# VHH binders against Isopentenyl phosphate kinase (IPK): the designs that were tried, part 21

Target 1, 332 residues: Isopentenyl phosphate kinase (IPK), of Arabidopsis thaliana (Mouse-ear cress) (q8h1f7)
Amino acid sequence: MELNISESRSRSIRCIVKLGGAAITCKNELEKIHDENLEVVACQLRQAMLEGSAPSKVIGMDWSKRPGSSEISCDVDDIGDQKSSEFSKFVVVHGAGSFGHFQASRSGVHKGGLEKPIVKAGFVATRISVTNLNLEIVRALAREGIPTIGMSPFSCGWSTSKRDVASADLATVAKTIDSGFVPVLHGDAVLDNILGCTILSGDVIIRHLADHLKPEYVVFLTDVLGVYDRPPSPSEPDAVLLKEIAVGEDGSWKVVNPLLEHTDKKVDYSVAAHDTTGGMETKISEAAMIAKLGVDVYIVKAATTHSQRALNGDLRDSVPEDWLGTIIRFSK
Below, E stands for the ipSAE of ESMFold2; O stands for the ipSAE of OpenDDE; V2 stands for 0.75 times the mean of E and O plus 0.25 times the DockQ between their complexes.

## First folded at step 10 (VHH; framework vhh_h_nbbcii10_fgla)

Design u2 (from t5 with T108I; at its last look DockQ between E and O 0.24; V2 from the best seeds 0.00; counts 0 for: pae O 6.2 > 2, grease 27.3 > 24.2, SAP .669 > .668)
Fold by OpenDDE, look of step 10:
Structure u2 (fold): chain B 332 residues (1-332), chain A 122 residues (1-122)
Amino acid sequence: as target 1 above (332 residues)
Amino acid sequence: QVQLVESGGGLVQPGGSLRLSCAASGFTFDYSDTYALGWFRQAPGQGLEAVAAISGSGGSTYYADSVKGRFTISRDNSKNTLYLQMNSLRAEDTAVYYCAADWYEGWIYDYWGQGTLVTVSS
C-alpha cells in the first residue's frame, strides 16, 4: 500500500542524495568504510543543507561510543544556548558497497527462496551488514551536526513484488522530514511477495522517493567523475566526460555537452548488465525516469569541489565551465 | 585493487573466429547475480557499444543485436576469467574490446580493462 504523502508540505524537498557504496566504502575489502571520503561527504552535505549563516561551532549529535573507542566524540554540553541550525530538506540514500554485497552474493538472496537455508541466512547476514553501514553513516553525518535518522527500508515496510516496489512507508519518511530530520535510507534486503525475498537497490529507492517527494534535484555521488563516452582508463586518456545529457519524453537521451562531432551517434545506454536489481539498464532507466519528472539528476564524484556544487544546487541555474560531472536533465 | 586484463585480440579474416579473455583480479567470481560482467567495444570513430553481458550466476545474458548468434559470453569461475567467443566475424566487428565489471550498486560499470584490439580484415 503506497502511502500518499500529503501535499501539505510547507517546503519542498530540496535534494535527494545517493551515496554510492563505491564512494564511501572500499569495494574490495569486506565491510570497510572509506573514512576520508565519508568525512568529506559529511562536511559537504552539512554545508549544502545549512540554511543561513554557518554557526561558529558544529554541534555534533553522536553521543554514543563507537566500537573500539573509549571516548564520545560529541558532548551534549556543546549545545548550550546555541540556536539550532536550520537545514534544508534532504534525503540521503546510500548504497551497500562492501557492506552486504558479499553476504548477498554468497547467498543469492536476490533470487528469492527463503525456504532455502542459505538464502534465509544470507538475508539475515545481508541486513546485519547494511544496517551496520547505515549506522556508521548516520553517525558520521550526526557528528557534523546533521540531524540524521537511519531508516532501514525493511523496517519501514518496504517490500517488492517481482523486485518492483510493492509497498513503502513514505509517510514515515515524510514525517521525519517534516520534523526537521534528514532520513538516511539504504539499499536493503526486503521481502518479495512472489520471490520471497530480494535486494532493493538504492537506485530503486531513490526513483521511488523522487517520484513521490518531487525534489528540486537529485545528486548521485560516485567514485567516478560521471558518465564517459568510453571506458575511462589510464590507457584511454581520450575518454570524454559527458557533462550534460538531455532526456526526452520517450526516455531517449542525447548528449548536449560536449558537442560530439557525430551527434547522431547514440551513446549506447544499453549497458545491459544483469544485477540483483534488474541490471544496469534498470539503473540508467531509473535516472532517466527521474529526469523525466523534471528533476535534474547530477552524477558527480564524491568529495570534490564539483560534488559540493552539485549538492548546493548551483547547477540548477548555470553550469560552470569547469564542471566535471554529468547532468541528466529533461528536455522537451 | 580490482583489475581486468583483456587478451586474445588480433587480426582475423572475415568469417573467422576469436576468443577473447578477461582475467579478473582483486575480486572473485561467484555464482550470484549481485554483479555483472560485460564486453564492450569501440570502433574507430564510434562510441562505446555494449556487446554482451552476463550476470554473476550466468543465468542471464545479454547480446547486442549485431552479435546475436555469433558471439557467446561465458565465464570460468575457477579461473576468474570472462570469455567472449566471437564467431563469423565481420569487418564491422573491428574494434577495441573492453571487459567490464558492474558492482552491486553502481550506476555504471565500475571496473574496466585496458582493452584488446580486434581487427577483422581480408
Scores: ipSAE 0.022, ipTM 0.303, lowest interface PAE 6.2, mean pLDDT 85
Fold by ESMFold2, look of step 10:
Structure u2 (fold): chain B 332 residues (1-332), chain A 122 residues (1-122)
Amino acid sequence: as target 1 above (332 residues)
Amino acid sequence: QVQLVESGGGLVQPGGSLRLSCAASGFTFDYSDTYALGWFRQAPGQGLEAVAAISGSGGSTYYADSVKGRFTISRDNSKNTLYLQMNSLRAEDTAVYYCAADWYEGWIYDYWGQGTLVTVSS
């Protein structure tokens, strides 16, 4: 007989994945997708979602026949007689990357002021840019047989107040997940109760979703191996990848792998963690809010064997010696 | 084109103050609440040291222990400018100071200024 121990056992979502803008868009060209990375990421996501229960045949779900799309045959009878195993429940959130920046820089849409004609036009233009990106990401995942549904925050009832989330239609997100689909949300222009409008970033969306959906783990896919103790560059050949950051009950955090030179001294965990993370401390603090919930956060380079391990959830027991990435984890 | 330009460096005596400014073009510091925006420094023969960072919203800040209580990072959204107020300067604060931004919401600073020299000497 089932005993109902609510909070410690009832997680309905396995993973929330951030497709970082740096991982899936080109830095040198505005509004350009990094096609090679996106293709690999889509394949890795399918593998992770199925956990070895994949059907014998991948059946793509992008039937648009648009130019440049892959051709994947689908027999309706094959779909109708397939016995699918339970997919692990994932939510995908992607950043805007190089999309939306031109429109925002020219209009000031992120600063509010919808009464100004330039801001209203910029709001429309920004949404065109980021929803085009969302569509292409949804198409890439669908070609890999992932039942993806694009869910733009603006259209799904997300709004802010002074840039903080004020409302979000989580019921629709939950129903989408419960129906066997994978929601794909993204950074978007939204209405704001004080400013009129602003940009709601993918990272804010992820923190909000993690707080409410309580996934088993969160993966940030980016274009670097993880967090370094100093910016990695040709002039800093000795930059060290920080593999594990522990988060305490009060939300403070410290680097625990590797052990840094000043950690040999008397206990002052807060000082060590703050001094050695290469200026990324504000982003680490945001991720620590997720980790404080008991939700592991993995930061890893997209389209690598390391990202596959993180997406699969293989890091929860122990961190392999050859894994390259950063984990932010609650520790009592 | 994205560009970051620092200004406000110079020669100052120990115990003095300076305010550094970083003007951005082609990029707005408050576009994303989750950007990392920061000041770094590099003394002769040393590696880069993170001095201070602030989130795009301005709600979260970081300071290196060597500067806590003496330096203040801030931004002015109307001027698209990042600041570093440096008080009680010491000889060891002598360095080239750089501003930097996480334009892609990644886990690395993507854009860097060319730097401004601060010299603290009698």
Scores: ipSAE 0.577, ipTM 0.821, lowest interface PAE 2.0, mean pLDDT 82
ESMFold2 (binder alone), look of step 10: mean pLDDT 80; pTM 0.812

Design u3 (from t5 with A101R; at its last look DockQ between E and O 0.33; V2 from the best seeds 0.00; counts 0 for: pae E 6.0 > 2, grease 25.9 > 24.2)
Fold by OpenDDE, look of step 10:
Structure u3 (fold): chain B 332 residues (1-332), chain A 122 residues (1-122)
Amino acid sequence: as target 1 above (332 residues)
Amino acid sequence: QVQLVESGGGLVQPGGSLRLSCAASGFTFDYSDTYALGWFRQAPGQGLEAVAAISGSGGSTYYADSVKGRFTISRDNSKNTLYLQMNSLRAEDTAVYYCARDWYEGWTYDYWGQGTLVTVSS
């Protein structure tokens, strides 16, 4: 009985998507969503998730009023007798972007110390901010007909010990997926057994999820094309997009595409931003860890043709010649 | 519109000191680590080199090995200005120095100044 490989695929997580904060929020405004990008991303996700023929009409699932709006964007009457669209199994994790970071950084939540009033207050403020963003993302996706469920890590029992995941409720995530929903998690302020509190980054969450759920591929949506060999700038027009990175069994990685003609050009990640999460180097390392699991990682600019390809899983079989992004893949 | 404008460059003798400034506009320096700020330099015929960086809160700093102990990066949020104090300057420090802003994700610096020339020569 040839176990129809197609049936086994239906039961596994297809994709974990990281929505970078820079991709969906405005960088220059506190707590501002980039609506256009978010809408495009929502549409792309819908397209990527849909199994079969796209329905003639998108059935929105947000029947609530948005703050500042007098009208509900979705009509329940639109659902009618339409067959429910089947969605492949996706998990969405988004960053905080212009939400939460100010509160967290100003208060020092990432350093711990809940005994300090400012840290305690900052913890509360950070969660308010990131959960607001989460709701808006959930709503945006719901309006595109994606059955999304917001899942705050804090509320799902996620905690850390010295910033490492100590506890996570993956059972709830799994149950949500099995019920035909798309979990939407986010970076969060969480309790830390040693520090008292810390920030749980979306990247850490994704790594943990990837390890346990073993998706077919992971997509990082960001505001840049991918990983460059050096910071691109007007003064550095020669920055080269690293299109393919191979990860070895030992966790080492090398650039496969392009072939770096100059053996001496080491990818310089030293210019990465020094932030609470370790910046680009940390992210690459984390991506490499995921790749080591045999899971392809795609880093790609959000709201582009390339992001659509990545989300569709098109890169698994072949890399288009015009591909603009970074593939991190395990190489035996 | 976000803009970074460097100043303070010039000619200095070896062993001398300079203080570079980067005036930012279009966004506000806050206490958030959302925006990292950095100094880069490009010497003639060489690639762009990261010199120093500072987190939004100012709590974290980075220095290239070549400038450690000699250069100090700082920021004044009240003035919306980034600084680079350069002491014990060497000929090899000759370069155009750029100020740049990075987003929290740290994938790339998204805004750059026009640069200021520092020449260290006897």
Scores: ipSAE 0.018, ipTM 0.417, lowest interface PAE 5.5, mean pLDDT 86
Fold by ESMFold2, look of step 10:
Structure u3 (fold): chain B 332 residues (1-332), chain A 122 residues (1-122)
Amino acid sequence: as target 1 above (332 residues)
Amino acid sequence: QVQLVESGGGLVQPGGSLRLSCAASGFTFDYSDTYALGWFRQAPGQGLEAVAAISGSGGSTYYADSVKGRFTISRDNSKNTLYLQMNSLRAEDTAVYYCARDWYEGWTYDYWGQGTLVTVSS
């Protein structure tokens, strides 16, 4: 009886969050973390996981002697009989950003060929780089009092076939969640059944996790407010933020907001978005595949008041007029 | 720092051809999917339109419906250069053409060239 109730509660993953590489690392500056964004994101995640009912004093969980920028104490002597709320079940996945790309590009790890010495060395170097990033993200979250555990897909036995997930052990991820920890997975170099090796992207990881864990919602934290009908630029000051995209049963999608505001234009924004994104359709299609599962997807700029609302799940019932981001939802 | 420099624009009659080039510096074309590259255009008084894009590996391409079958995107990694071959040009292809980079961890193109003007007229 209690087993049946426990199984139902273990199915109730609240959120899978992608920390986009563009949001947490510096583009064009190899292996550099965007420290200011990461600090804000970590604080926002803590608030979302505790559902706004934060304890009066938060104690960090990074007892290393390495310095940090959080104001939260990491003194083990402050941990004790403090009353605390249970953490909501979150999974974090982060992109590799500027980490690992030089090593993978120079060696051709994404193309396979492990028998070549340069590829084998590149595989090692790539994993060192992305694992260093994962450790720093885990440290930042732990300093905010989040019980975070880094979980590299390679070390968890994940493998691909022609770059699609072929084997992924979810048992360790599930046990970590059920034990009250927050797993942090990341884009990684993995073995591939056809190529020998390749890069497993965070987007593929999130789709796989969403398909099997069925979270209530998914949040992509990124470098723009959301999906635009075309990239904003000095010559496009009127690029339009697509606030809501509906996904049909066949996987097609169309813009439903601001469609009502632009009906006089007599243009189908679902077609316009496809034609103007310049090849970003793969990223949008991955989000739409998640939405087809009945899981809301929120795409929002990291470290803003808008990202806090998305992380809290406040958008599930109604969308405030002043919220800036993109919601991708299944429409039956 | 990252720079994108377009060249090859000019005046051409309808039905003619042009080849645009985009020389990149500050990053390397190396068959990784780290960076996708694309061409955009903007006609006078009009909005920006995506024309074509190509992945780092060259395995994925995108073309706007208005240019399919007439334009071909390609890249030469040894020269760190992106190309747009434009055939069967029409007056509506008149625009400033921009080269742009998409860092695949981002949700938008992050670097743009200054543009090269293509004019299709008699």
Scores: ipSAE 0.032, ipTM 0.481, lowest interface PAE 6.0, mean pLDDT 79
ESMFold2 (binder alone), look of step 10: mean pLDDT 79; pTM 0.797

Design u4 (from t5 with S60Y; at its last look DockQ between E and O 0.28; V2 from the best seeds 0.00; counts 0 for: pae O 4.3 > 2, grease 26.4 > 24.2)
Fold by OpenDDE, look of step 10:
Structure u4 (fold): chain B 332 residues (1-332), chain A 122 residues (1-122)
Amino acid sequence: as target 1 above (332 residues)
Amino acid sequence: QVQLVESGGGLVQPGGSLRLSCAASGFTFDYSDTYALGWFRQAPGQGLEAVAAISGSGGYTYYADSVKGRFTISRDNSKNTLYLQMNSLRAEDTAVYYCAADWYEGWTYDYWGQGTLVTVSS
């Protein structure tokens, strides 16, 4: 009985998506969502998730008033007798971006010390901010007909010990997926057994989820094309996009595409983006760890044709010649 | 709007010292690791090189091999200013030095100064 590989695929997590804060929020404004990007991302996710023929009409699932809006964007009457669209199993994890960042930064929540009034207050303030963002993302996706459920890590029992995941409620995540929903998690302020509190990054969450759920592929949506050999800047137009990175059994990685003609150009990841997790090197390492599991990792600019391809899983079989992004893949 | 303004560049003899400053506006330095600050340099005809970086908390620092032991990156949160102490300067340190800030969860530095020229010459 040839176990129809197609049936086994239906039961596994297809994709874990990281929505980078920089991709969905405005960098220059506190607690400002980049609406255009978010809308495009929502649409792309819908397209990627849909199994079969796209319905003629998108059934929105946000029946609540948005702050500042007088009208509900979705009408329940639109659901009618339409067959429910089947969605492949996705998990969404988003960063904080301009939400929570200010609060966390000012209070020093990541360092711990809940005994300090400023840290305690900052913890509360950070959570308020990131959960607000989470709600808006959930709503955006719901409006696109994606059955999304917001899942705050703190509320789901996520905690750390010295910033390492000590506890997580993956059962709830799994149950949510099995029920036909798309979990939407986020970076969060969490309790830490040693520090008192810390920031749980989306990257850490994704790594943990990937390890346990073993998705077919992982997509990091960001505000840049991918990983460069050096920090790109207006003054550095010669930065080269690393299109493919191979990860070995020992966790080492090498650039496969492009072929570095000049042996003397060391890829400098050390000074690229830094976050609470230690910056670019940490991110690459984390991505490499995921790749080592046999899970392809795609880093791609959000709201682009390339992000759509990545989300669709098109890169699994072949890499288009015009691909603009970074693929991190295990190489035997 | 976030702005970074470098100062302190100039002409110095080999073996001399300079201190670069980067005044930041539009955001406040804190002790979180949610952002990073860095110094880059571009010598004539060369690409941009990372010189030094520091996390918001100061817990993470990076130095290029070429400047290790000679350069020190620091910050004063009360002044919202990033510094680069450059000692034992060499001719090869001649470059335009840029201050940069990485904010949010990006893959690149988001904000850049206009740069300050450092010339090391006898």
Scores: ipSAE 0.036, ipTM 0.421, lowest interface PAE 4.3, mean pLDDT 86
Fold by ESMFold2, look of step 10:
Structure u4 (fold): chain B 332 residues (1-332), chain A 122 residues (1-122)
Amino acid sequence: as target 1 above (332 residues)
Amino acid sequence: QVQLVESGGGLVQPGGSLRLSCAASGFTFDYSDTYALGWFRQAPGQGLEAVAAISGSGGYTYYADSVKGRFTISRDNSKNTLYLQMNSLRAEDTAVYYCAADWYEGWTYDYWGQGTLVTVSS
């Protein structure tokens, strides 16, 4: 029996979107979804994916009844004879946020040791928690009429070795995309060749997918406008948004917007990348590895006009003057 | 729920060493998706300065130029503790040191400890 492998990687994938924990879950509360934010994000994703004009009525794709509810989320009769929409190719990856955190922390699943009863129980409990989150995200996207398919890494044959991807069923991901669906992957508990088990994070998944699918751009949705030169707060009103970071061939990077240049008669200086990034240098360096592939990376606040522009891919050609976010981009 | 508690500050002579610890609860260092852990400091009359940072999954570290070669950030995931080893201390290192985290992929440090005072003086 033969593996059905996609032939068209570079032209096939427009965007990989990371739904960060800060964008879709509530901070400081275990296993609490930010429902209103998630619904807006789902709507924005539909708008970004649609080719051509949107239909006047959004037809939901979640026809299931929840246990204990007297209502079904959507009615199949709403789809009727209405013309189907064409979607550009997106992949969604979400973090686990607070889901699975208690279970993995108390059991040590992320450290391995499956032979220990507490770790095995914790593996099960962790997966219950993160797959519940995945289901709710899939439902939110489906209600917005996105043909979404949850694809838990463990169930889809992903495994690691010392927390790096050792095996991944990219053929199934590619087939899902080629069939007109939007895969939704997530941070998950997986088997590990060295540790026995661990947590496969959403960022490892995105890097792996970017390496193999070569999307045109990647969007990280979060709850701040982007990367600042210092942590923003009401008591720090002079924090400055870093709008553009250039990445070189060796993976080094520097902040290029804002950039201040002076005439010859003045002291002239440029903002050094490592002096003014508010302690986010490590995360920027990780994102730069994606940008090094020639893949634009956008960091933006979810559920804003700014995130819509990033999701649309409008930033590849020019950046609107009123757009607020951070671009990490390969450039010499 | 997420708490960060610093310890290890105190009075030290110039040229001396200190090791700061930051115990985390409600947060497990190598579980969460893309995060950053960092040390910040604030000297009297100064703004908050990022001193060092370490990523959760990528093994990246960052040091401010003023401390590079003298300070080492590290973590012990089994103890859920972040460390800052501070060597060759100078009077200019006198500050309240805070540990901080970007836990939920916020791309900003949202979680802060209460601070621990380091005084470098004889």
Scores: ipSAE 0.520, ipTM 0.801, lowest interface PAE 2.5, mean pLDDT 82
ESMFold2 (binder alone), look of step 10: mean pLDDT 80; pTM 0.812

Design u5 (from t5 with Y35F; at its last look DockQ between E and O 0.74; V2 from the best seeds 0.00; counts 0 for: pae E 2.5 > 2)
Fold by ESMFold2, look of step 10:
Structure u5 (fold): chain B 332 residues (1-332), chain A 122 residues (1-122)
Amino acid sequence: as target 1 above (332 residues)
Amino acid sequence: QVQLVESGGGLVQPGGSLRLSCAASGFTFDYSDTFALGWFRQAPGQGLEAVAAISGSGGSTYYADSVKGRFTISRDNSKNTLYLQMNSLRAEDTAVYYCAADWYEGWTYDYWGQGTLVTVSS
């Protein structure tokens, strides 16, 4: 059922960016966007995509009559005949955050059972919620002059089997990129060969995209500086930011910056230091599969100077001393 | 309204066993296959320590060295419940145990239970 994806594998893009739900939605407040963070993230993405260049005039691309905020004019009457700026190739994926939470939990759509009326209704309701978020993300980026196109996995024909990707044809994504647009994919409700339906997460989407598109780097924007040895909070002032994690050929990984006390013995010791990564070992292992491809993974707090550096790709050659974030990369 | 509620704590003798449960409401543990679920503990006057973690899919598990081989993390999606089976308990396992979830696909745990006390003492 998949279209031929061999040609998309011959293409490269610069960056795949995850807009984490915790970074762009309000925690514990259902279906509320974090407008301030989103505005900054949109601006940072534009700067990263232009690599420091800018046209003489930036044109906002949301011409709707719906209210929005941006420093950039979206007046269609200001558009001239000048050639558009050259953008480096990015793909954006965002999480659902608090969108879809009520609908999926109430109906059990993530568990399957599409033959049940409550699940079918919940599937529809969940998709309304997450596509509303996608539209608002697309609008925010478009207002900053980024030629964004929202691309729901369900509408692109993506499906799963036992929650694993079963069909995820990239032809539309590739054509969108080749046409000069920035695709914006998102966590979505999809059909599942075994369960009937389920939720396809943004992180799974990113692994699939990275495996097939081979970006130069991947950036996860979140609401913490990076991965800590324990969750940071005012009650945990001793939490230590884990700045670098090395991934080996077999997909195993270890923390190499800072060097942890119980692992500072030999270069050939066991690579498993899972009890020192704040319970994030499962997510780190998933990101390590991306890093195994030779694709750097950066985890960083959205809307900071650190996220701008990660988005720009500044970390590929050298890591500044004042960098605050987590890098997961292949060793050798 | 997201809530995690731990239960199953109590007093147990060294060498004994205890099973902790964490019931979730307002979200589900299998909502996303890529989020993290975990157990943490904090002894009096000590910092928070990660004990065990499991992926949303249940395919990957990780344990602190201090509990590896003695504790088992698991979950039952039909009951929306996370478990920690604790065997061969030692006095140093005495702590308040917390259930936590990274439901927003972030890179830290955003949702926390109120904790359940485990005391290992003769």
Scores: ipSAE 0.510, ipTM 0.792, lowest interface PAE 2.5, mean pLDDT 82
Fold by OpenDDE, look of step 10:
Structure u5 (fold): chain B 332 residues (1-332), chain A 122 residues (1-122)
Amino acid sequence: as target 1 above (332 residues)
Amino acid sequence: QVQLVESGGGLVQPGGSLRLSCAASGFTFDYSDTFALGWFRQAPGQGLEAVAAISGSGGSTYYADSVKGRFTISRDNSKNTLYLQMNSLRAEDTAVYYCAADWYEGWTYDYWGQGTLVTVSS
């Protein structure tokens, strides 16, 4: 009986998800989570990650009391004889949002200089704030049955040199994934070899992870539909959502949807794309770097039907006509 | 409270120069490359347009084609101030200029100033 050792095809990372701080926290409110969005996002992630038929019952994995609550939300007895759901390989990275940014900004942690008492204190305060958020996110996802593991970059040995990633514990991240867990990383205050300390953004983390793990696609969940040609506001009703951006081999990018009918000026399409990005060109360029790796990047509003589609990977094969988001994709 | 305050606007002749300033309070400019600071402008009867932007780290800059070679965006970290040096000003540069800051690593600017009027007229 030749035990057909089913070659456990080391399944590649399916998706890296950026949970934008603006999507999961309340803007302009110090250390306030947007509970409704977070709950919806948790459900959507569960749905996207689950391989096969959804179990009849969600098995929550948070058996701890939340501060201020007398009740545990999940019951261990619910696990019973149920077959463990298989989850596809996801990595979650969240921004700091209203957690950490204020502390860091006030203290100047991002500038470095740990010799200064205010910076040292701010470093500590920033980490307290972002790790609190991380725990809450991990718990939210765990309650939805996602086997999440919080992974603070600082604690995992992430450091920078002049704000560039100098060290990262990718081995631990990989091991975590291989063990069937979903790593949840976050923007963090880290040590810098030259500056003493700095802020490591979630976006930098994602770029680094994408480069090394080469996911099938990356999803940025945000509080807006996507990238606009100008900042959307009630006073700017004519803002146009850029639905598709193509990235060339040289790293250049252009808007392909909508077709911006440039009137009569021979506008070099390459140059025109830069003029219609609402001042977000630098971020688009960063996303384009990911796309250049052959990894689709989806920018989409969190807690929407569109975010669900993006997370599911539905956009890989076809873009729905009613798509509301931004796709950044490598174009041959 | 987070606040951006623009200054430096005024009347200038074509070919002249102005330097706009944006003083931030309630927060400091982020040095992460994922954060952005930007200048926008709105001419009479026109929509808001991006003029120039700089990443948090200052490593990347963007300029609208219409201002390339004439305008320079910069920041002074010690003063927590964003600048827009405008040279060779043209009549079409007449607008209210706004500074804005991305604060949440998002895909939009979160904080805006009240604007400063630049009028280029002979």
Scores: ipSAE 0.415, ipTM 0.751, lowest interface PAE 1.2, mean pLDDT 88
ESMFold2 (binder alone), look of step 10: mean pLDDT 79; pTM 0.796

